# VHH binders against Putative lipid kinase MamU (mamU), part 25

Target 1, 297 residues: Putative lipid kinase MamU (mamU), of Paramagnetospirillum magneticum (q2w8p4)
Amino acid sequence: MRIAAIINERAGTVACLSPPVVAARLSAIWTSLGHQAHVTLAEGKDMGRAIRKACRDPAVHAVIIGGGDGSLSRSLKHVVGSGKSLGVLPLGTMNYVARQFGVPFDLDRAAVALADAVPTPTDLGRVNDRFFLIRACLGAFPEFIRSRDEARRKGGSFLDGALAGLTGLARGHRLIEAELIGPDVQARIATSFFMVSNNMCRDSDPFQLERERMDGATLGVYIGQGAGPFSLMDLGLQVAMGRWASNEALIRGSLPWLEIRTRQRKPLVSIDGEVEKMEAPFRFDILPGVLPMLVPK
Below, E stands for the ipSAE of ESMFold2; O stands for the ipSAE of OpenDDE; V2 stands for 0.75 times the mean of E and O plus 0.25 times the DockQ between their complexes.

## First folded at step 16 (VHH; framework vhh_podentamig1)

Design a3 (from y0 with T102D; at its last look DockQ between E and O 0.84; V2 from the best seeds 0.00; counts 0 for: pae E 2.01 > 2)
Fold by ESMFold2, look of step 16:
Structure a3 (fold): chain B 297 residues (1-297), chain A 122 residues (1-122)
Amino acid sequence: as target 1 above (297 residues)
Amino acid sequence: EVQLVESGGGLVQPGRSLTLSCAASGFTFSWYAMGWYRQAPGKQRELVAAIWGKSTYYADSVKGRFTISRDNAKNSIYLQMNSLRPEDTALYYCARGKTFDDLSGSYEFDYWGQGTQVTVSS
């Protein structure tokens, strides 16, 4: 197939191995497997330009993005509707997308696996004008995930990650007051964190928040109940023990859409791990099957 | 298909206890507020108790005597009714919420089951 690979030269793995060496290695691997591959190194706005150019090129069949979840998330607007398949290399620190789709974390193995991958229709989440593959969060959840991931990146154990996540929640525990509007629910609530995922999360994989499937045509909506750090610590422990479904303080929903109107006009939102300010209200939608992902066998 | 199935009603003497159960199916149970309504003959249906996550509400007439609980693993809610009085005689309905304000503890329900009869009589 005709591959356009765009590699974020500042991604952790790329920086560690030297960007030109990574690019040459990927090109060599795909060419040796019979593909026509062009690898571009880029950063910042040049990433978007290169990805858009590849998506507009009628000769290109697949666009492969090398970077972390943030690089991938920001590129989705160029890929949707382009007719191209999308592949991901796990070159960042979090790599939730690569993990979700079973892409090997070893760079060479990932490149080989993507060369044999089958395009698979995949759902996308959307909040207002922004796509997401994994999740969008309000409240303390972004700090929990960042703290947990930082601890694990530095060599911490499962328990070290859980503890770091809990301390992050304690630092950021402020209630979000908001109105929720859904297909058959209208409510005013206060919550310690609010997460919308692309499809429902798997209960048995604490702290990774992987989905059972990416083609279920549904949002997963998660609302944490509790004002203080003790309630959040109890929730974190139950998640660590794989008890999401039975935790009465965690409210879960499976919905095709949802609107949330926060009291704060421009709260911070985490979208696939990237934090930005976004003006309320927030309309969430699921877009079934709009993204052909390269999924390793 | 959304279903709410009440059970546990019956005839009891004043001062005794009774537990009502409601099994829910056809929806993501934990997402919704759930509650118990009752309707005595000739009276309007009234909210007895409600629950959303860990938040609970009770009508003043039953506070201290009735306890609502939910079990998300079993998709069920329960109403433990203690110290029953003849005025508790009513048809009790399990309900699923459509509109509520958890900040004020105000709950409204649009969907409910067929009910289970509770009769408190000597």
Scores: ipSAE 0.456, ipTM 0.767, lowest interface PAE 2.0, mean pLDDT 82
Fold by OpenDDE, look of step 16:
Structure a3 (fold): chain B 297 residues (1-297), chain A 122 residues (1-122)
Amino acid sequence: as target 1 above (297 residues)
Amino acid sequence: EVQLVESGGGLVQPGRSLTLSCAASGFTFSWYAMGWYRQAPGKQRELVAAIWGKSTYYADSVKGRFTISRDNAKNSIYLQMNSLRPEDTALYYCARGKTFDDLSGSYEFDYWGQGTQVTVSS
């Protein structure tokens, strides 16, 4: 097959290696396996351009994104409907997507695995016009992520980022008052934690967002009810521990769609770890099997 | 199909305690508010207690005496009734919520069980 690989030069793993070296290595691996591969190094806005170009190329069969979950998430708008299969090289920090689909974290192994991977129809979540592969969050979590990432961009360590995030949470503790409209339910709630996931999350190891499946055609909805700092901390701890199904502090739902009406017009939203301001209301739905993901055998 | 099955009712003396249970099935239990209604002879059905997540509501007549709780793993809710009074005599119904206002404590329900009889008499 013909592979177009777009590698984020700013990705953590790439930063430890020379980007050109990484590119050459990937190209060599795929070529040795009988594929035609073109590797592009890009960053920032150029990533999108490169991905778009690849997705529009009729000769390309697979688009492989080297980066974090954010890079992958931003690529979705180009890949969906393009007819191309999407692969991910786990070059980021958390690499939830790669983990979910069993892509090795070692670069060489990942490249080999992707070369022999099978396009697998995968569900996508959507909030308004934005696709998400993992989760979308409202409330305190976007603030945490924003602060964390800001610290990291300034050269902070992982720990620095985490501390910054926590500090951000403490300073920006924002309760979201929201009206929830679903198929069989209407609710009004104030919460600091709102998560909508692509399919249901299962209980897993700490800091994991594992799904039993990515083709269940459902959204996972998780709402925290704690309004106080202590409640939020406890909730955060439990969530961090990977307690999704067993967490009594979370209201959990499985829904095909959900509308969230917030009091705030344009709150912060995290989409697959990327924070942005998005205008309410938030309309969530699930798109079954619309994304062909390269899943290693 | 939504099913709610109550249990635990019976005859008790005033001042005694009783725990009602409701087993739910046919829906994502953790997503919905649940509640207990009661209907005494010749009276209208009234909401006794409701629970959504950890948020609870109690009617004034039972506040401080009754406790509603839930076990998501068992898809069940419970009503611990303490210091029972003759006026608590009623048919108690388990109910699933349709609309939940966590801010105002307002709940609307759309499904009910068959009920369990609670009789408080000396």
Scores: ipSAE 0.622, ipTM 0.815, lowest interface PAE 0.9, mean pLDDT 90
ESMFold2 (binder alone), look of step 16: mean pLDDT 80; pTM 0.802

Design a4 (from y0 with T102N S104Q; at its last look DockQ between E and O 0.84; V2 from the best seeds 0.00; counts 0 for: pae E 2.4 > 2)
Fold by OpenDDE, look of step 16:
Structure a4 (fold): chain B 297 residues (1-297), chain A 122 residues (1-122)
Amino acid sequence: as target 1 above (297 residues)
Amino acid sequence: EVQLVESGGGLVQPGRSLTLSCAASGFTFSWYAMGWYRQAPGKQRELVAAIWGKSTYYADSVKGRFTISRDNAKNSIYLQMNSLRPEDTALYYCARGKTFDNLQGSYEFDYWGQGTQVTVSS
């Protein structure tokens, strides 16, 4: 197959390696396996342009994104409907997507695995006009992520980022008052934690967002209970421990769609780990099987 | 199909305690608010208690005496009734919520069980 690989030069793993070296290695691996591969190094806005170009190229069969979950998430709008299969090289920090689909974290192994991977129809979540592959969050979590990422951008360590995030949470405790409208439910609630996931999350190891499946054609909806700092901390700990299904502090639902009406017009939203301001109301739905993901055998 | 099955009712003396149970099936239990209604002879059905997640509501007549709880693992809710009074005599119904307002403590329900009879008499 013809592979277009776009590598984020600023991705954590790439930063530790020479980007050109990474590119050369990937190219060599795929070529040795009988594929035609073009590797592009990009960053920032150029990343999107490169991805778009690849997705529009009729000769390309697969687009492989090297980066974090954010890079992958931003690529979705280009890939969906393009006819291209999407692969991910786990070059970020958390690499939830790669983990979910069983892509090795070792670069060489990942490249080999992707070369022999099978395009697998995968569900895609959507909030308004934004696709998400993992989750979208409202409330305190976006603030945490924002603060964390800001610290990291300033050269902070992982720990620095985490501490910054926690501090951000403490300072920016955002209680969201929201009206929820679903297929058979209407609710009004105040919460600091809203998460909508692509498919249901199962209980997993700490800091994991594992799904039993990515083709269940459902959204996972998780609402935190409690408005106080203590409740938030407890919830955060439980969530961090990977307790999704067993966590009684979470109201859990499986829905094909959900509308969230917030008092705030344009709250912070975390989409696959990237924070942005998005205008309410938030309309969530699931798009079954619309994304062909390269899943290693 | 949504099913709600109540149990635990019976005849008790005033001042005694009783625990009602409701087993739910046919829906994602954790997502929905659940509640207990009661209907005494010749009276309208009234909401006794409701629970959504950990948020609870109680009617004034039972506040401090009754406790509603849920076990998501068992898809069940419970109503612990303490200090029972003759006026608590009623058919108690388990119900699934349709509309939940945790801010105002208001609930609307769409499914009901068959009920369990509670009789408080000396």
Scores: ipSAE 0.573, ipTM 0.789, lowest interface PAE 1.0, mean pLDDT 90
Fold by ESMFold2, look of step 16:
Structure a4 (fold): chain B 297 residues (1-297), chain A 122 residues (1-122)
Amino acid sequence: as target 1 above (297 residues)
Amino acid sequence: EVQLVESGGGLVQPGRSLTLSCAASGFTFSWYAMGWYRQAPGKQRELVAAIWGKSTYYADSVKGRFTISRDNAKNSIYLQMNSLRPEDTALYYCARGKTFDNLQGSYEFDYWGQGTQVTVSS
């Protein structure tokens, strides 16, 4: 098939192995398997432009993106509706999407697996004008992530980032007052934690980010009742002991849509691990089967 | 189809305890607020207790004596009734909340069980 691969030069794995070396290895592998492949190295805004160009090219069958979940998440708008299949190389840090679809983390094995993969219709989550493949969060987790990333950006070590993240968790102890509007519920509540996922998480720990399926045509909605860091620590302990399904502090729902109207106008939001302030209200939808993912057999 | 089935009612002496259960089916249990109502003969139905997640609400007449709890794994709520009085005699109904304000303790329920009778007498 005709593959357009766009590789984020700044992704940790790519930088460590040298971007031209990564590109050459991918090209060699796919050519040896009988595919026509064009590998583009890009960064920042050039990633989006390269992906958009590939998605508009009628000769291209599949677009393969190499980078972390954030690079992928921001590019979804170009892929949806393009008629192209989407493949993901696990070249970032956590690579939740690659994990979900069983893409090997070894570069060579990943390239081979994607070349042999079958396009599979996959659901996509949406909040307002933003797509997400994994989840969107409000409350304590965005604060943890922001504080961790800010410390790392200022030259901090991994431990400095972890400590900053824990401090951010403590600051996120404030309750979020919100109105929930859904198909069969209208409620006013307060909580420390909202998570809306693309499909339901497995009955294991919701923080493991694993889904039993990505074609269930549903949002997973998870709401914590605890306030402050002790409630979050208790939730974390119960989850660590494998009890998230029986944890009575976590409210869960399966819904085709949900609107959340927070008292705070622009709370901090995490979308597939990327943190930003976003203006309320938040309309969440599930888009069934709109994303043809290359899934290894 | 939403179903709410109460159990655990009976005849008890004043000062004793009783636990009511409500088994729910046909909906995503943990998502909704749940509650207990009661109706004494010739009286209007009154909200006794409600629960959403771990947040609870109690009517003043039962506060300190009754405890509502929920078990999401069993799709059930419970009402532990301690220090029962003859005026607690009523038909007790399990209910599911559709519209509610958990901050202010305001609940509107959209499904009801058949009820279970509690009779407190010497």
Scores: ipSAE 0.423, ipTM 0.739, lowest interface PAE 2.4, mean pLDDT 82
ESMFold2 (binder alone), look of step 16: mean pLDDT 81; pTM 0.818

Design a5 (from y0 with S106Y; at its last look DockQ between E and O 0.79; V2 from the best seeds 0.68)
Fold by OpenDDE, look of step 16:
Structure a5 (fold): chain B 297 residues (1-297), chain A 122 residues (1-122)
Amino acid sequence: as target 1 above (297 residues)
Amino acid sequence: EVQLVESGGGLVQPGRSLTLSCAASGFTFSWYAMGWYRQAPGKQRELVAAIWGKSTYYADSVKGRFTISRDNAKNSIYLQMNSLRPEDTALYYCARGKTFDTLSGYYEFDYWGQGTQVTVSS
């Protein structure tokens, strides 16, 4: 097959190995396996352009994104409906998508695995006009992520980022007042934690967002209990421990769609780990099987 | 199919305690508000207590005496009734919430059980 690989030059793993070295290795591996591969190094806005170009090329069969979950998430708008299969190289920090689909974290092994992978129909979540593979969050979590990432951009360690995030939460406790509209529910609530996931999350090891399946045609909706700082800390701890289904502090739902009307016009939203401001209301839905993901055998 | 089955009702003397249970099935239990209604003879059905997550609501007539709780693992809600009075005599219904406002304490329900009779008499 013909592979177009777009590698994020700013991805953590790439920065450590040197982008040209990574590109050369990937090209060599895929070529040795009988594939035609073109590897493009890009960053920022250039990533989108490169991905779009690859998705529009009739000769390309598979688009492989090397980067974090955010890079992958941003590529979705180009890949969906293009006829191309999407592969991911886990070159980011968390790599939730790669983990979910069983892509090895070792670069060479990942490249080999993706070359022999099978396109598998995968559900996508959507919030307004934005696709997501993992989750979208409102409330305190986007603020945490923003503060964390800011600290790291300034040269902070992982721990520095985490501490910055926690400090940010402590200073800016954000309670969201929202109206929820779903198939069988209309509710007005206040919460500091709101998560909508692509399919339901199961209980897992700490810091994991594992799903039993990615083709269940449902959104997972998780709402935190408690409005105070202590409640938020406890909730955060339990969530970090991977308690999704058994966590009594979470209201859990399985819905095909959900509308959230927030009091704030343009709150912070985290989409697959990236934080942005998005205008309310938020319309969530699930798109069954619309994304052919390369799943290793 | 949504099903709600109440249990635990009976005849008790004033001042005694009773615990009602409701077993739910056919829906994602954790997502929905749940509540207890009661209807006394010749009176309108009234909301007694409601719960969504950890948020609770109580009618003024039962505040301090009744406690609503839920067990998501068992898909059940409970109504602990203490210091029962003759005026608490009623058919008690379990209900699933459809529309609710946790900020104002407004709850509207769409599914009901068959009810369990509670009689408080000396």
Scores: ipSAE 0.678, ipTM 0.838, lowest interface PAE 0.7, mean pLDDT 91
Fold by ESMFold2, look of step 16:
Structure a5 (fold): chain B 297 residues (1-297), chain A 122 residues (1-122)
Amino acid sequence: as target 1 above (297 residues)
Amino acid sequence: EVQLVESGGGLVQPGRSLTLSCAASGFTFSWYAMGWYRQAPGKQRELVAAIWGKSTYYADSVKGRFTISRDNAKNSIYLQMNSLRPEDTALYYCARGKTFDTLSGYYEFDYWGQGTQVTVSS
């Protein structure tokens, strides 16, 4: 097939291995397997332009994005509706999307697996004008990420970041007052967090990041029941033990859309692990089967 | 199909206690508010208690005497009724709520069970 690969040259794995070396290896592997491949190295705003150009090229069959979940998340707007298949290389740190679709973490094996992959219709989540493959969160989770990232930016280790994140949860935990409007429920509530997932989460994942399926045409909506810092720490422990998806830990729902109207005008949101401010209200939708993902056999 | 099945009603003397149960099926239990209504003969249905997550509501007539709880693993809610009075005599209905405001204690319900009779008399 005709592959356009766009590799974030600033991604950790790519930077460590040298971007030209990564590009050459990918080209060699795909060419040896009989594909026509064009590998572009990019960074920052150039990633989006390169991806959009590839999506608009009628000769291109598949777009493969290398970097991490953030690079992929920001690129979804260019791929949706393009007619191209999307593949992901796990070149970032956590690579939750690659994990969801079973892409090997070894670069060579990942490249081979994607070259032989079958395009598989995949649902997308959407919040306002932003797509997400995994989830979007409000409340405690974005606060954790912000605190962790601040500690890491100041030179802290991974463990220092994790401790800062947990401390931030304890310090900054506040109830979010919000109005929920959905197809079946309308409510005004207060909670510590909202998590809106692309499809329902799988119970066996201790981090609650894997989905049962990616073609169920539903959002998974998860709402915290506790308000205090100990309740949030208990939830974090339950997530680590793989129990938070139980009926006792969270309020959960499966629905095709939901609107959340927070009192705070522009709260922090987390979208596929990337934290940003977004203006309320938040309209969530599931878009069934709109993304043909390259899924390894 | 939504089903709500009440149990635990009966005849009790004033001052005694009784626990009602409601088993729910046919919907994602934790997503909805749940509640107990009661209706005495010739009277309108009265919301007795409601629960969503850990937020609870009680009618003034039962505050301090009744306790609502839910067990999401068993798709069930319960009403512990203590210090029962003759005016608590009613048919008690389990209900599912779709429109509510946990901050003000407002609830609307869209499904009811068949009810379980509670009779408080000597």
Scores: ipSAE 0.620, ipTM 0.840, lowest interface PAE 1.0, mean pLDDT 82
ESMFold2 (binder alone), look of step 16: mean pLDDT 82; pTM 0.819

Design a6 (from y0 with K54R; at its last look DockQ between E and O 0.76; V2 from the best seeds 0.66)
Fold by ESMFold2, look of step 16:
Structure a6 (fold): chain B 297 residues (1-297), chain A 122 residues (1-122)
Amino acid sequence: as target 1 above (297 residues)
Amino acid sequence: EVQLVESGGGLVQPGRSLTLSCAASGFTFSWYAMGWYRQAPGKQRELVAAIWGRSTYYADSVKGRFTISRDNAKNSIYLQMNSLRPEDTALYYCARGKTFDTLSGSYEFDYWGQGTQVTVSS
């Protein structure tokens, strides 16, 4: 098939191994397997431009994005409706999407697996005009992410970022006053956070962000009601450790849509791990089967 | 279909305690508010207690004496009724709420059970 691969040259794995070496290796693997592959190295805004160009190219069948979940998330708007299949190389830190679809984390094995992959219709979440593959969050999670990212930008380590995030979370009694409007519930509440996932997360730990399926045509909605700063610190520690198991104050729902109207006009939102300000209200929808993902056999 | 089945009512002496249970089915239990109403003979139904997640509401007449709790694994809510008084005598209904405001303590309910009788007398 005709593959357009766009590799984020700033991704840690790529930078460590040398971007031109990564590109040559991927091209060699796919060519040896009988595909026509064009590998582009890019960063920042150039990633989006390269992906958009590939999605508009009638000769291209599959677009493969190499990077972390954030690079993938920002690209979804170009892929949806393009007629192209989307593949993921797990070159970021957490790689939740690659994990969800069973893409090997080793570069060579991932490239081989994607070459033999089967396009699989996959659901997509949407908040206002922004697509998400994993989840969107309001409240405690965006504040943690912002504090972490600021520490990292100032030259801090990964651990410095994690500590800054936990400190910001523990310091902020950031209750969100919001109105919820759904198909069969209307409520005004105050909570610590909202998390809306693309499909329901597995019961064991929703903060690991593994979904039970990606074709269930539903949003997962999770609302946390912690009491005071210790509950916020406990939540932050569970997230940092990849665990949630001890938090019983979580309200869970499965819905095709939800509107959240916050008092704050432009709060922070985390979308697939990327933090931005977004204007309220927030309309969430599930879009069944709109994304053909390359899933290893 | 939505079903709410109350149990645990009975005749008790003033000052004693009683625990009511409500088993729910036919809906995603944790997502909704739940509550207890009571209706004394010849009177209108009144909200006694409500719960959504960990947010609770109590009528002033029962605050400090009654405790509502919720067990999502068993799809059940409970009402622990302590220091019962003759004026607590009523038919107690379990209810499900879809419109509510936990900040003000305002709840509107759309389904009710058949009720369980609580009678407090000598």
Scores: ipSAE 0.599, ipTM 0.828, lowest interface PAE 1.2, mean pLDDT 83
Fold by OpenDDE, look of step 16:
Structure a6 (fold): chain B 297 residues (1-297), chain A 122 residues (1-122)
Amino acid sequence: as target 1 above (297 residues)
Amino acid sequence: EVQLVESGGGLVQPGRSLTLSCAASGFTFSWYAMGWYRQAPGKQRELVAAIWGRSTYYADSVKGRFTISRDNAKNSIYLQMNSLRPEDTALYYCARGKTFDTLSGSYEFDYWGQGTQVTVSS
């Protein structure tokens, strides 16, 4: 097959290596396996341009994104409906998507695995006009991520980032007052934790966002209970420990769609780990099987 | 299909305790508010208690005496009734919440069980 690979030059793993070396290595691997591969190094706005170009090329069969979950998430608008299969190289920090689909974290092994992978119809979540593969969050979590990432961009360590995140939580507006509208429910709530996931999360190991399946045609909705500092700490701990189904502090739902009307006009939202401001209301839905993902055998 | 099945009702003397149970099926239990209603003879049905997640509501007439709880693993809610009074005599219904405002304490319900009779008499 013909592979177009777009590698984020700022991705963690790539930054530790020479980007040209990574590109050459990937190209060599795929070529040796009988594929035609073109590897493009890009960053920032150039990533989107490169991905769009690849998705519009009739000769290309598969688009492989090398980067974090955010890079992958931003590519979705180009890939969906293009007829191309999407592969991911886990070159980011958390790499939830790669983990979910069983892509090896070793670069060489990942490249080999993707070359022999099978396009598999995968559900996509959507919030307004934005696709997401993993989750969208409102409340305290986006604030935490924003502060964390800012510290890291300034050269801070992982610990510095975490501390910055916690400080951010203390200073930022983390409480969301919202009206929820779903198929069989209407609710008014105030919470610091709101997560909508692509399919339901299962209880898993700490710091995991594992799904039983990615083709269940449902959104997972998780709402935290309590707004006080102790409640928030407890909730955070349980979430960090991977307790989704068994967590009594979480209201859990499985819905095909959900509308959230926030009191804030343009709150911070986290889309697949990337923070942005988005204008309310938030309309969530699930798109069954619209994304052909390259899943290693 | 949504199903709600109450149990635990009976005849008790004043001052005694009783625990009602409701088993739910046919929906994602954790997502919905649940509640208990009661209807005494010749009176209108009234909300006794409601629960969504850890948020609870109680009618003034039962505050301090009744406790509503839920077990998501068992898809069940419970109503622990202590210090029962003759005026607590009623048919008690389990209900699923449709509309709820946790800020104002307002709850509306759409599905109901068959009810379980509680009679408090000396």
Scores: ipSAE 0.648, ipTM 0.822, lowest interface PAE 0.8, mean pLDDT 90
ESMFold2 (binder alone), look of step 16: mean pLDDT 81; pTM 0.817

